# VH-VL binders against Uncharacterized protein AF_1118: the designs that were tried, part 34

Target 1, 158 residues: Uncharacterized protein AF_1118, of Archaeoglobus fulgidus (o29147)
Amino acid sequence: EDFSMDAEQLAVVLLKNTISNLEMSNKFVEILDNSGSDSVYQNLWGVIYGALAVMAVNNEVTTALLDEVSKSQELSSKVGDAINSLGENSTVVFGDVNGSKGLTLILRKESEVLQNGSYPYSDNETLSEAYARVVAEFTSRSVDFIVKLFSKIDEAWV
Short names: E, the ipSAE of ESMFold2; O, the ipSAE of OpenDDE; V2, 0.75 times the mean of E and O plus 0.25 times the DockQ between their complexes.

## First folded at step 11 (VH-VL; framework fv_rolinsatamab)

Design G5 (from B1 with heavy chain K105T S106R, light chain S31D A50E; at its last look DockQ between E and O 0.04; V2 from the best seeds 0.00; counts 0 for: pae O 10.2 > 2, off the site)
Fold by OpenDDE, look of step 11:
Structure G5 (fold): chain C 158 residues (1-158), chain A 122 residues (1-122), chain B 107 residues (1-107)
Amino acid sequence: as target 1 above (158 residues)
Amino acid sequence: EVQLVQSGAEVKKPGSSVKVSCKASGGTFSSYAMSWVRQAPGQGLEWIGRIIPIFGTANYNQKFKDRATLTVDKSTSTAYMELSSLRSEDTAVYYCARSDYYWGTRWYFDYWGQGTLVTVSS
Amino acid sequence: DIQMTQSPSSVSASVGDRVTITCKASQGISDYVAWYQQKPGKSPKLLIYEASTLQSGVPSRFSDSGSGTDFTLTISSLQPEDFATYFCQQHSSTPLTFGGGTKVEIK
């Protein structure tokens, strides 16, 4: 499996928002809450907010997709599970407020997977549902990739 | 009260271009998508494309992607539809229609312009 | 593209009649169907969206049922102002597509 490719497929839509956009942050919180993991909230939000601050991105596309993801238990669970898998390595994986490593570094490179890709509709889903599905899937894959890379070559992310 | 007011009727020659305007008022222009739908005389409705003012991005019916150009002027809350290489078959009433949510969730049209008749004849 | 097959193309009815219009999608579109009323020389007017929600100001005699591929618009008791052409539209995916229309005429 080509994990480098998975890294490039990072769905940044869920993370392309600013801390100053409380509505966006609330939607992210809602998604995490729906994931069913309470401990993730207490332990990871500081890192997540830091990453979002570094990105300093706010757009209506992210809002729309977050809304859709938040309405799906399945998609929320995927995102939640991915985040949960980080465990105590959340700081390393997500990076720091400077965006110098981990996920924040990747996001700084402005991966635009959703904009560059074409994804067919399936299972009678709407465009929003399709995008949400892709976002959730890519987010999950990206986190898995980061965790695996860190476990094998921690220098790549520290 | 939301209103969409379109430009007046046009008479065009084959091969020429037409640009129809749609000015929105009574609501937040940037919060909605603007679609264009046409209706040939006595016929059904055909979706041409849509534009999202916030992004400036347009999506087209494949049938029109090479001839239709959608634009917006956010400062005047006006949407434009330009159709080039006009044919007699393009004779129709062209409507602008507003929808909320940009990504396929609510592509129903709650407000319509009054329509603009475009007649293409030699 | 998703085709919307609407039937009948026309129906003659009297005031007070129950009128039923059907729309069939070429593929599953969940409940993402809208219905419009159009009178001669006027733009379409939204009646119902998401196959169940009445647009504000629309009389309760209008209703919609269905999901997946088969949808039905019902006018429980036709009123004089209801004589018009009705269209279904799928708002599941682009390109957005409409039914062929049903003209409700006076019998």
Scores: ipSAE 0.006, ipTM 0.600, lowest interface PAE 10.2, mean pLDDT 77
Fold by ESMFold2, look of step 11:
Structure G5 (fold): chain C 158 residues (1-158), chain A 122 residues (1-122), chain B 107 residues (1-107)
Amino acid sequence: as target 1 above (158 residues)
Amino acid sequence: EVQLVQSGAEVKKPGSSVKVSCKASGGTFSSYAMSWVRQAPGQGLEWIGRIIPIFGTANYNQKFKDRATLTVDKSTSTAYMELSSLRSEDTAVYYCARSDYYWGTRWYFDYWGQGTLVTVSS
Amino acid sequence: DIQMTQSPSSVSASVGDRVTITCKASQGISDYVAWYQQKPGKSPKLLIYEASTLQSGVPSRFSDSGSGTDFTLTISSLQPEDFATYFCQQHSSTPLTFGGGTKVEIK
């Protein structure tokens, strides 16, 4: 909220946000699975797209999930439209290949912060420990959710 | 268990300053942010500002920006709030309150100190 | 600044009653509402955050509903320990702001 923060401070804050968002996404998928309602899967395709698009901004794991989303024609076009809206700020957002500014600087700082085990996430975990935990769970839950979603799309399509 | 223990009540004259301490225990001090919230007698709650100990940086409610100073001592896990140019309207209970820190939003307070009554009278 | 308008200012109720407290934001705040309980002479205690997440140790009789600008805290069956003042708080943007409070009293 105050962009006077240096890149390391911003990286710490963004990692905490990423971890928290992944925790919420894991809970959200668990709630949807436990609801037992197939109509929820039909109506929430845009929610999955939106969550994945938001997470693409600040880590490579989110980019890998977007690659899996890109196998869907509709999902990939919505992500593409969001990325195209960054066009006039592309050098500011993406930065340079050496990681000295923009998104590439933040991604490098996030990697450095994760390699440094001294940054705490909570009373019981460092940022590195929390990140590993939530990424593993997010990957597992996202696969289960996507399989169920595309199963419902196949049923509706036929 | 996380505990926030504040310094004792103070009586001050108008125009002076007060510095309230808040010592944290039972948790990781640098994992969180510390906010200060006040409650005038019979009134609601008012957020003064916050400090993030790992960075040492503070953000203030604009109402208090010119008079409030938030600091931390990481070695003692203690946060401080100093309010200068005191007026009778500053009579209130002052709380420290712990929150996480996020980019953008999500600032709610999971643990609170017991409160410090500051009375400003001539 | 986002103004939080809380109603009613007080409620007289008996043990077992259902109590409903409302909070209205002056602009959209998504689901970023927290609710606090404050007993006389004590500091506030967090009950609910992000509109629907109960804090650890909070009884399930407390619930929240709403999104955007209109939020409701419900106590489904009032217990003797629930007589207190309740505050809503938006945690969407700074400055962080609170509702005026609702005192729940013994009838």
Scores: ipSAE 0.013, ipTM 0.577, lowest interface PAE 8.3, mean pLDDT 74
ESMFold2 (binder alone), look of step 11: mean pLDDT 89; pTM 0.927

Design G6 (from S22 with heavy chain E105K S106R; at its last look DockQ between E and O 0.02; V2 from the best seeds 0.00; counts 0 for: pae O 12.9 > 2, off the site)
Fold by ESMFold2, look of step 11:
Formats: sequence, structure tokens, C-alpha cells
Structure G6 (fold): chain C 158 residues (1-158), chain A 122 residues (1-122), chain B 107 residues (1-107)
Amino acid sequence: as target 1 above (158 residues)
Amino acid sequence: EVQLVQSGAEVKKPGSSVKVSCKASGGTFSSYAMSWVRQAPGQGLEWIGRIIPIFGTANYNQKFKDRATLTVDKSTSTAYMELSSLRSEDTAVYYCARSDYYWGKRNYFDYWGQGTLVTVSS
Amino acid sequence: DIQMTQSPSSVSASVGDRVTITCKASQGISSYVAWYQQKPGKSPKLLIYAASTLQSGVPSRFSDSGSGTDFTLTISSLQPEDFATYFCQQHNSYPLTFGGGTKVEIK
């Protein structure tokens, strides 16, 4: 019943979801930033390094597996069929360059909604103001997080 | 600070209609959706439907769609629920309840009106 | 429609007790459960949504757990202000549906 909306109404609702998700992401970064323990950053670096090492090993395994898929006509055919099906339906799903249907229509409507300036987000903000605020906060917090993470790299290798 | 203030209790005869109002204050009426939920005596809660003021459109629980009508008056920040063809089993406290209108699965109610008792008896 | 079966219908408990309330959904709802507290003569008050997020101002003694079809609200140490009726609500799909309620009473 949410799907009974026209494209402009859906764009408004999806923008509200995007703003809310960015607010949540900003809160999560703030919690990590305020954990207060240098060991959190060192432990996180160890987890990141371990994951990168595992990924390097898994890339070799993945390459060998893809070789086996390419040798199997049945598996290769199933992959090819899926790709062809997506290509044959791409205009229905993604729309056209003018934004007349599909995802491009929604993206155009989101741009129009943000330019409108009349849609409220909360008691104190329009949708455009809230979007600008959460993007600015996300950018700032991401830089702070990256700086803190990398400042612990030297200590993590000791 | 958000407040939802509903109209007073009503006593109705079977077959008639009732219209309950819910006036929002202390917040932006058009930023949210308004739902209506009822609670029969000694029973649980039942969702009737919702309306999104900036769209003016409503979605209904199938159980009520033939008898319930949700409307808004944006100029007075007031939502209305009308229930027609009343029966004795419609005796309940009727609440308005605010939610956001995110697409998907975030439909929970952060503010509620004080409730309006509607009694249907002959 | 997703039926929410809430149990028990009532609990007699003392201050300091741990109270556990269960909701079972008739089909999978992932983690999309909200919990409400309702005191006599008052409207419901939101406690928890999405099966883990505590509403602002709600004491940390309230928690929930579960995924899929089985969900639990826990009050780790009952306080005098916690004697009320509690409802679960699924917010996975329309129509939105509530559990039958659990009345927490003074023993």
C-alpha cells in the first residue's frame, strides 16, 4: 500500500529514508568516535588487516573457481542467461536518459523535490535543509574517523 | 513538543456515523503521517488506516475500507476519522497516532492522542 | 494479515523481578517489532522499535530480543512505574497489527 504513491510522492518518501539513514550512519560514527578507548581503534585496525589478508587468499581461490565455471558449459550458460535477461529488461528497470520511467524518473523527481524547497522534513527544517545538514555532517565525521583510524596504524604495527 | 488532542466522547445508535477529530499542535502537521487505532473494552489495539497530510491520500486496513474515511484539514492541523454503519462491536476508544511515512518497514507510532470513547448502543 | 500472538496475558510480579513478555508472529517479520507501554486510562507509549532501538527517554532496563517470528520484551528489574499493559506491534507489512497485550500487575 506504500506502492500506491505517484512518482513525486515516492521521491519524497525515499528522500526521507535517505536522510534518516544518513542520520543513523552519523550517529554510529559518533559512537565509535566517542568510545574513548585507543584500544578500539587498534582492535579495529587488526580486524581490517586480517580481512584484507583473507581477501587476498580468497581472490586466488575465486580466480580458480571462475576458471572452473568457464570450463563448465552448463554453469557458463546459466550465467550468460541471467546477464542477457537483465540486458533485455534494462529499459524497463532503469528507464531512459530523459527520466520518463524507471529509476531515472525517480532520480529526476528527487532533484525536483529538493529544488522545490517547500517539503518539510521536521518541525525546524525543510527536506533540502535536512539533506544539506546530514551530508555536511557525514562528510565531516568521515574525515574525522579516517584521521583517527590512520593515526593508530603506526601503533597497531608495534 | 508534539500534542495530539482529540474530540470528546460520543454515544451513537447502531447504523449511524461518527467523526472523530485529532488536532496536532507543537509540531509540523505536514511532516508526518496520522494513523487511527482503536481499542475495544478489555481488548488489544487495531489499526484502522493512515493518512499523509501533504499528499492528502489515505491507506486503510481492508477490514474498515468500506466504512472508514480519513481526511485532513491542513489549515487547522486537524485529522478526521469517520466510521459509518456503526455496530455495537464498534464500541471502543479511538486513538490518533503519529508516525513517519518512510517507505518500507518503519511504521511505528511515537505520539498518540488521548483517545475518544465511542459507545454504540440502542 | 500477520497475527501477533502475545503471551502471557497477565503477569503478577514484585518490584525487582525480571519480567519477560513474548510475541510470536504468524509469519516472518525480520526484526520489525515495536513495543508499547499503556497505563490505565492513558494512551500507549512507544518503548522500542525495530526490535532493538530504545526510544529516547526509555530506561535501559527495557530490552528486547528476537528475529523472524519470536520476539521477547524484557524488563530486567521491575520498578513501581512499570506496572502497566504492554503491547507488541509488527511494522513489517500492512495492515499493521498488534499483540493482544500483557498486563503486568503488583503481586
Scores: ipSAE 0.014, ipTM 0.573, lowest interface PAE 7.9, mean pLDDT 75
Fold by OpenDDE, look of step 11:
Structure G6 (fold): chain C 158 residues (1-158), chain A 122 residues (1-122), chain B 107 residues (1-107)
Amino acid sequence: as target 1 above (158 residues)
Amino acid sequence: EVQLVQSGAEVKKPGSSVKVSCKASGGTFSSYAMSWVRQAPGQGLEWIGRIIPIFGTANYNQKFKDRATLTVDKSTSTAYMELSSLRSEDTAVYYCARSDYYWGKRNYFDYWGQGTLVTVSS
Amino acid sequence: DIQMTQSPSSVSASVGDRVTITCKASQGISSYVAWYQQKPGKSPKLLIYAASTLQSGVPSRFSDSGSGTDFTLTISSLQPEDFATYFCQQHNSYPLTFGGGTKVEIK
């Protein structure tokens, strides 16, 4: 796989964030808390918040989705584990809140996929659950992709 | 105290439409889903559909998907149920009922409106 | 759709009696059953959900049991205010479905 090429292809313009940084941060903190407490999170939460903000749509729907993720130990754990896997490369990998590089760029693309994609909505889950699941999966996959990319081509995300 | 207050009784002709309202108070409208359930005279309860106000998205009982339309006005914390192509069999008391929308397994109804009688007769 | 078969359709009982109402699901629904009480001219009132959780304010004489497909609501000692119609409801899958109801009337 050409991860560098993939990363460039995953660039999209999607930043509909007018939600206050505090509101977003609160939701992200809640998610991280549910994912498990680690000193790494404390040191990197600002960068993490930025990364998650890029993938989120600034509206009530996004808020509901984040609430749903935060209420699910499974989904929170998935996101947390993914972030934790970045380890000491987190500061480089996450990029900026504008999604111009690194993980934030990937997350922006994932957000587009979320908006344009079709995902199963089972009879035993709500739409919120379905979307939350997808969001969590996107985050996890995005981080995994970044880790793999860095292991192959570091320059692609610096 | 959470309260759901519905609009008044309706008398309709076959083939017409009816729109029932349900105003919520005492709670956070956007934190819950609103379902509609009807009960024909002396009969059981039948679920019509559910709407999630924050999303504006609705799930319908297949039986009603072509005739029922659920909407909300978040600014007034009011849910609406419109039923078209009315038949005599649609004569029933229609209830709005609140449930959690976070988990599909929590679609039980902790608060109900007082009910709206819709009578369909020629 | 999941059918909820409720029995009996009616039961005559006296104050102090133990009353049992059964609800059978057409397929496994784990413990996702709710029970409601409805009095004439009134809206249903939630009694129990998730097959074991008593709604706040509901007397302890109300209880339920069961999992999978067979569920039972029990009123340990019927009180005068308990004469009403009771409904079960599965909240496992869409479309949500109710039992046919059981009318508990005075003997």
Scores: ipSAE 0.000, ipTM 0.586, lowest interface PAE 12.9, mean pLDDT 76
ESMFold2 (binder alone), look of step 11: mean pLDDT 89; pTM 0.928

Design G7 (from S22 with heavy chain I52M T57K E105Q S106R; at its last look DockQ between E and O 0.07; V2 from the best seeds 0.00; counts 0 for: pae E 8.5 > 2, off the site)
Fold by ESMFold2, look of step 11:
Structure G7 (fold): chain C 158 residues (1-158), chain A 122 residues (1-122), chain B 107 residues (1-107)
Amino acid sequence: as target 1 above (158 residues)
Amino acid sequence: EVQLVQSGAEVKKPGSSVKVSCKASGGTFSSYAMSWVRQAPGQGLEWIGRIMPIFGKANYNQKFKDRATLTVDKSTSTAYMELSSLRSEDTAVYYCARSDYYWGQRNYFDYWGQGTLVTVSS
Amino acid sequence: DIQMTQSPSSVSASVGDRVTITCKASQGISSYVAWYQQKPGKSPKLLIYAASTLQSGVPSRFSDSGSGTDFTLTISSLQPEDFATYFCQQHNSYPLTFGGGTKVEIK
């Protein structure tokens, strides 16, 4: 409840959540692949999976922040105050281009954490290793899906 | 394999404090959160709080916030739970339990210690 | 705090029976329930977590269902090793809370 974090600690937590979300998205595609249904239906779910994965990566920072805020009365009040002050203090909240403050500081710290090989993800992987793994799997599945979808579209037009 | 080994049973007087240890092995201590959960005789389970060993930061059930203190020693992979101002209703088996340190809706316990009986009697 | 109300408190059953245990949350917890088995003198053992995922080594006769506030653990065909106490746990929000337990006894 009285949980406080500096920007680096928050970046570590947010990255671990992002990696976990991508793992679940990849697992969802595996379940659909094993369902044994119409391939057009499966290809449609693959497009939805790819879009959800990309959106989840882009929105995970916001979702993780809102989740932690909802569990703390003090943080909830601070978010409300920040919204009211946003127009007056936008650089303080969002930061500057150099990432020295605000949300851009958090994004810079995430990049720095990924470059640091010592932060753990699991018993067998660092954060950077896990991130590379889930991105490679996502990329491979997305390419396969897109190739299959476009091949079927060409067949339908001929 | 992951193992959590707790300190032995304790008998305490009301008003005193107890400190239970939980030594972890077979895993990456800093990759996970350590929670403490108690079970009174013949009753259910009650979550006391958790600590993130990587940062040394703890979060507490409001019921225990003024009496419980969670700490870690990363060099020995050991977590500690101290409960002060003991009373007879604190008689219970105290467990350490490992969970993912992801925030949000993914806090369940994959490994548990063997339990430490703490008896509080006048 | 989210109260988890578990029922029944005990069940007398025979090997091969289907056993159903319910948990009701005092407010919505989506699908974030975990289930534990505890044998006498031992610590709890995780059975099911996060979106109905069976823990490694847990037999497929264990399943759960439900969302929102009403959740059910089902043992489809009770085995001799399943006589134990079972607990639900919500992992939606802090504080983490548990049901009161259901003791499954041999008839």
Scores: ipSAE 0.012, ipTM 0.566, lowest interface PAE 8.5, mean pLDDT 74
Fold by OpenDDE, look of step 11:
Structure G7 (fold): chain C 158 residues (1-158), chain A 122 residues (1-122), chain B 107 residues (1-107)
Amino acid sequence: as target 1 above (158 residues)
Amino acid sequence: EVQLVQSGAEVKKPGSSVKVSCKASGGTFSSYAMSWVRQAPGQGLEWIGRIMPIFGKANYNQKFKDRATLTVDKSTSTAYMELSSLRSEDTAVYYCARSDYYWGQRNYFDYWGQGTLVTVSS
Amino acid sequence: DIQMTQSPSSVSASVGDRVTITCKASQGISSYVAWYQQKPGKSPKLLIYAASTLQSGVPSRFSDSGSGTDFTLTISSLQPEDFATYFCQQHNSYPLTFGGGTKVEIK
């Protein structure tokens, strides 16, 4: 089965939330906790909540995806590793609420790519599981890309 | 040293509820998740659910989602498992088991309670 | 749910023997497998987690191998205190699931 039509929404599920939705926020916290990102937790949450509040995406799909990610050590680990790799550069990496830079920009641009892609389910996985997998992978790759870019900039600057 | 001490054996009638406690000591209660696992006589291990004390949120095995309730009292470092609508098949030793809170590979259990026998019989 | 199929259900062995226990997952679980030892009337004891990570205090005669779906626990030289039931457990996804157990008995 192909879920490319919904890929853009799924890819940004971790960053689409509202502060007013405590349940979804709690699930996101659970995901981050499962990822082992204790050292950056307090600093990152300030940035994350700000961005999520402005994005104001809150729907059943997002909830379902967060549930699936939270139920997988592998997926949670991918998200956690990505976040942990950001270190103290969370504000720069996550970008602004308008998606003009950083991860928010990447998510906006990558949505266009995802809309044009085809993503089949793996064997014996549900739509939610497939979506969760894509979200986790997308987040991990996006952050990794940003980190590499910053590293390259530093190398060029020195 | 970390220790998990559970409440004593219970004998219950079908249709009733049981609440088992698990008191943790020797570590930071809020830094670890607490799971509940049961074992019927002569049988294997079955995971019931997990609760994270910091958040107070629990994940449940779908098999028990409608009957099991996990809670914690952080002030006493105690976890609770309540199972309602008991049936004979619920007769088992129930264990609390600690798992790491901050690792991607963390849902293994490094410390276990001594177990609580719950017998359901008419 | 991920099923963990453990084999054999029981094995008779003597002190000094090499004992092998296998666990097969119904789907890929990377290396997220834990092994436990349980003696009669006692709680399970963690031996290995995340495949090949030996729990502190566990003798080196215990080891495991595998990734994906097939996993093996090996006791290189069985000692008298090793007669017990052993369980595998996947810690990849919820719900967490255990193998059926393998009882290692005295021959």
Scores: ipSAE 0.018, ipTM 0.601, lowest interface PAE 7.1, mean pLDDT 77
ESMFold2 (binder alone), look of step 11: mean pLDDT 88; pTM 0.924

Design G8 (from B8 with heavy chain Y27G; at its last look DockQ between E and O 0.03; V2 from the best seeds 0.00; counts 0 for: pae E 13.7 > 2, unsure alone 74.4 < 75, off the site)
Fold by OpenDDE, look of step 11:
Structure G8 (fold): chain C 158 residues (1-158), chain A 122 residues (1-122), chain B 107 residues (1-107)
Amino acid sequence: as target 1 above (158 residues)
Amino acid sequence: EVQLVQSGAEVKKPGSSVKVSCKASGGTFSSYAMSWVRQAPGQGLEWIGYIMPIFGTANYNQKFKDRATLTVDKSTSTAYMELSSLRSEDTAVYYCARSDYYWGTMWYFDYWGQGTLVTVSS
Amino acid sequence: DIQMTQSPSSVSASVGDRVTITCKASQGISSYVAWYQQKPGKSPKLLIYAASTLQSGVPSRFSDSGSGTDFTLTISSLQPEDFATYFCQQHSSTPLTFGGGTKVEIK
């Protein structure tokens, strides 16, 4: 099936769930716990801040995403690994609450891409699962990319 | 110690419905998700779905979404599974199984009920 | 759905033997696979979960390994009480699925 054709329907379903920032943060932490990473809490405060920033930008869509991601060990693992990779650079990578830079900007743009793009999904997964999969994968790759860029910048600096 | 005690064996006709109960004790009922898993005679295990007692929300295996209904009574720490439109293929031992809270770290089943045999025959 | 193909379906072994059971996922999954033991007429019992974590009371002779698509349960030295059917289970995605089971029988 073509994901682009169902994007609006998916959004309607997913946006039904409204959660406070605190509750969303808790869900994010729980996802990190589910990631299997033993060191994710080394940057706990940075992670929480980043999560809140992301949540502020994407609001209910992010909430819905986190709900779906939490249902999958695989997706949780990908997100957890990505967050863990941020390390001490979490605030830089995540960006600001306004989504003007960093991961928050990427996630905002991702929403636009998902609305306009075409992503196939199989009959073995629901639209929500497909959405979660795509966004989780995109987030993981984006974080990895940002970390690599940061490393290259640092290497170029010294 | 955590214990899950299920209702007794059932014999049903095709097309009818069955409702199995699972009473939990020795732990915090609302802190965990309750899943249902069945096992046909001599066969493997098949996951039906789970329910979060705190929220009362259930998620189902797509295979059973139209026939299975999971509910809970928090006041009695009891979970229920109702399966409608029974077929001979539904003959199996049905288990309730506890897992970590929905937002928990793992979807494994640390405690199981003793099982309820449901026999569907004309 | 993720299918878990378990092998062998049955194995005959003696007390003291090393027994290995394999579970292959139809697609790559996380390293989190749970293993269960089931004896005739009884409910499954959790043995191992999450990255080789033994359930409380489970002997150390039980261990697991694997990643990606291939996972293994090992009983280092089979004991009389270990004769049973064993199942793997994935929780990488819904629906949760189990392996077909491996019956460990007395040789």
Scores: ipSAE 0.000, ipTM 0.582, lowest interface PAE 12.1, mean pLDDT 77
Fold by ESMFold2, look of step 11:
Structure G8 (fold): chain C 158 residues (1-158), chain A 122 residues (1-122), chain B 107 residues (1-107)
Amino acid sequence: as target 1 above (158 residues)
Amino acid sequence: EVQLVQSGAEVKKPGSSVKVSCKASGGTFSSYAMSWVRQAPGQGLEWIGYIMPIFGTANYNQKFKDRATLTVDKSTSTAYMELSSLRSEDTAVYYCARSDYYWGTMWYFDYWGQGTLVTVSS
Amino acid sequence: DIQMTQSPSSVSASVGDRVTITCKASQGISSYVAWYQQKPGKSPKLLIYAASTLQSGVPSRFSDSGSGTDFTLTISSLQPEDFATYFCQQHSSTPLTFGGGTKVEIK
């Protein structure tokens, strides 16, 4: 008794999950704005800088490791084999341009599901209506978030 | 307003079957999973299983897997629970209950039917 | 299966009392507990679900706390309409399981 789900059913579940995740992201920005303090955005610059610093340190560590790998024929061969394996299996993983397999099949089914106005998201909305609403809200709130974040850049490093 | 209306009480003999209906209105039938939960007189709650109307697929508590059958009729927004090989211990109030079906942890019940008493007399 | 052990099985209390009900899961369930109120002859009513979210229309005197395996429902000041049986339910994995119930009675 296998759990079975065709590509259309999977696309519906993934679209509902995507919409929910975007709603959570929009809510997070709303909570930050309702905090009543611009200091939250100043502190977010500290978090952003910390993430960039970690990436820079990680790149330095990765470069040092790649130098050691380049000195070893065995290690270099292992890295090359992994890259070649992904390339040789790329159609299985990513699919084809017609959307008959892989990731492109799921993306085609998501488009087809959104064009079908009968798929519900909630008591009051179809999937198409909910997706349009949440994308519009996400775009607007992302712009507002970036404006507020950058308005505090001078204060973050004083 | 979301409303779940169940079929009326039933009296059954041991060894027979019962089929309880649950008609949904005021919401979107296919957006949610429908679960069935029972409560013996004066006792706690026991989950039987759920069905996802959009997919027609059901999952069962292992205790009931061999005797319970969950189905839906999307054209009438009605879910059904059939329990076969009835025993006296199956005497209980049977509820249908609605939940979201996101993967993971969304299986709490926001709306319940009024309950259907099934009495199994020896 | 995750067992939900609820205590006490009953409590006698007066209007205005603070009432505490506990549930213990047999394994970790993060914060995925729901709480229900059931009056005699009626269906259960959802009070609180995932991440301590209060259902719309539920009075603020109801709250819960806990994570992992130990969870508590609190009624901060008991009202006449709160005399009922309360159930916890885990919604971390199937089969979905309920606590045995706590009957809150008038003293």
Scores: ipSAE 0.000, ipTM 0.514, lowest interface PAE 13.7, mean pLDDT 77
ESMFold2 (binder alone), look of step 11: mean pLDDT 87; pTM 0.917

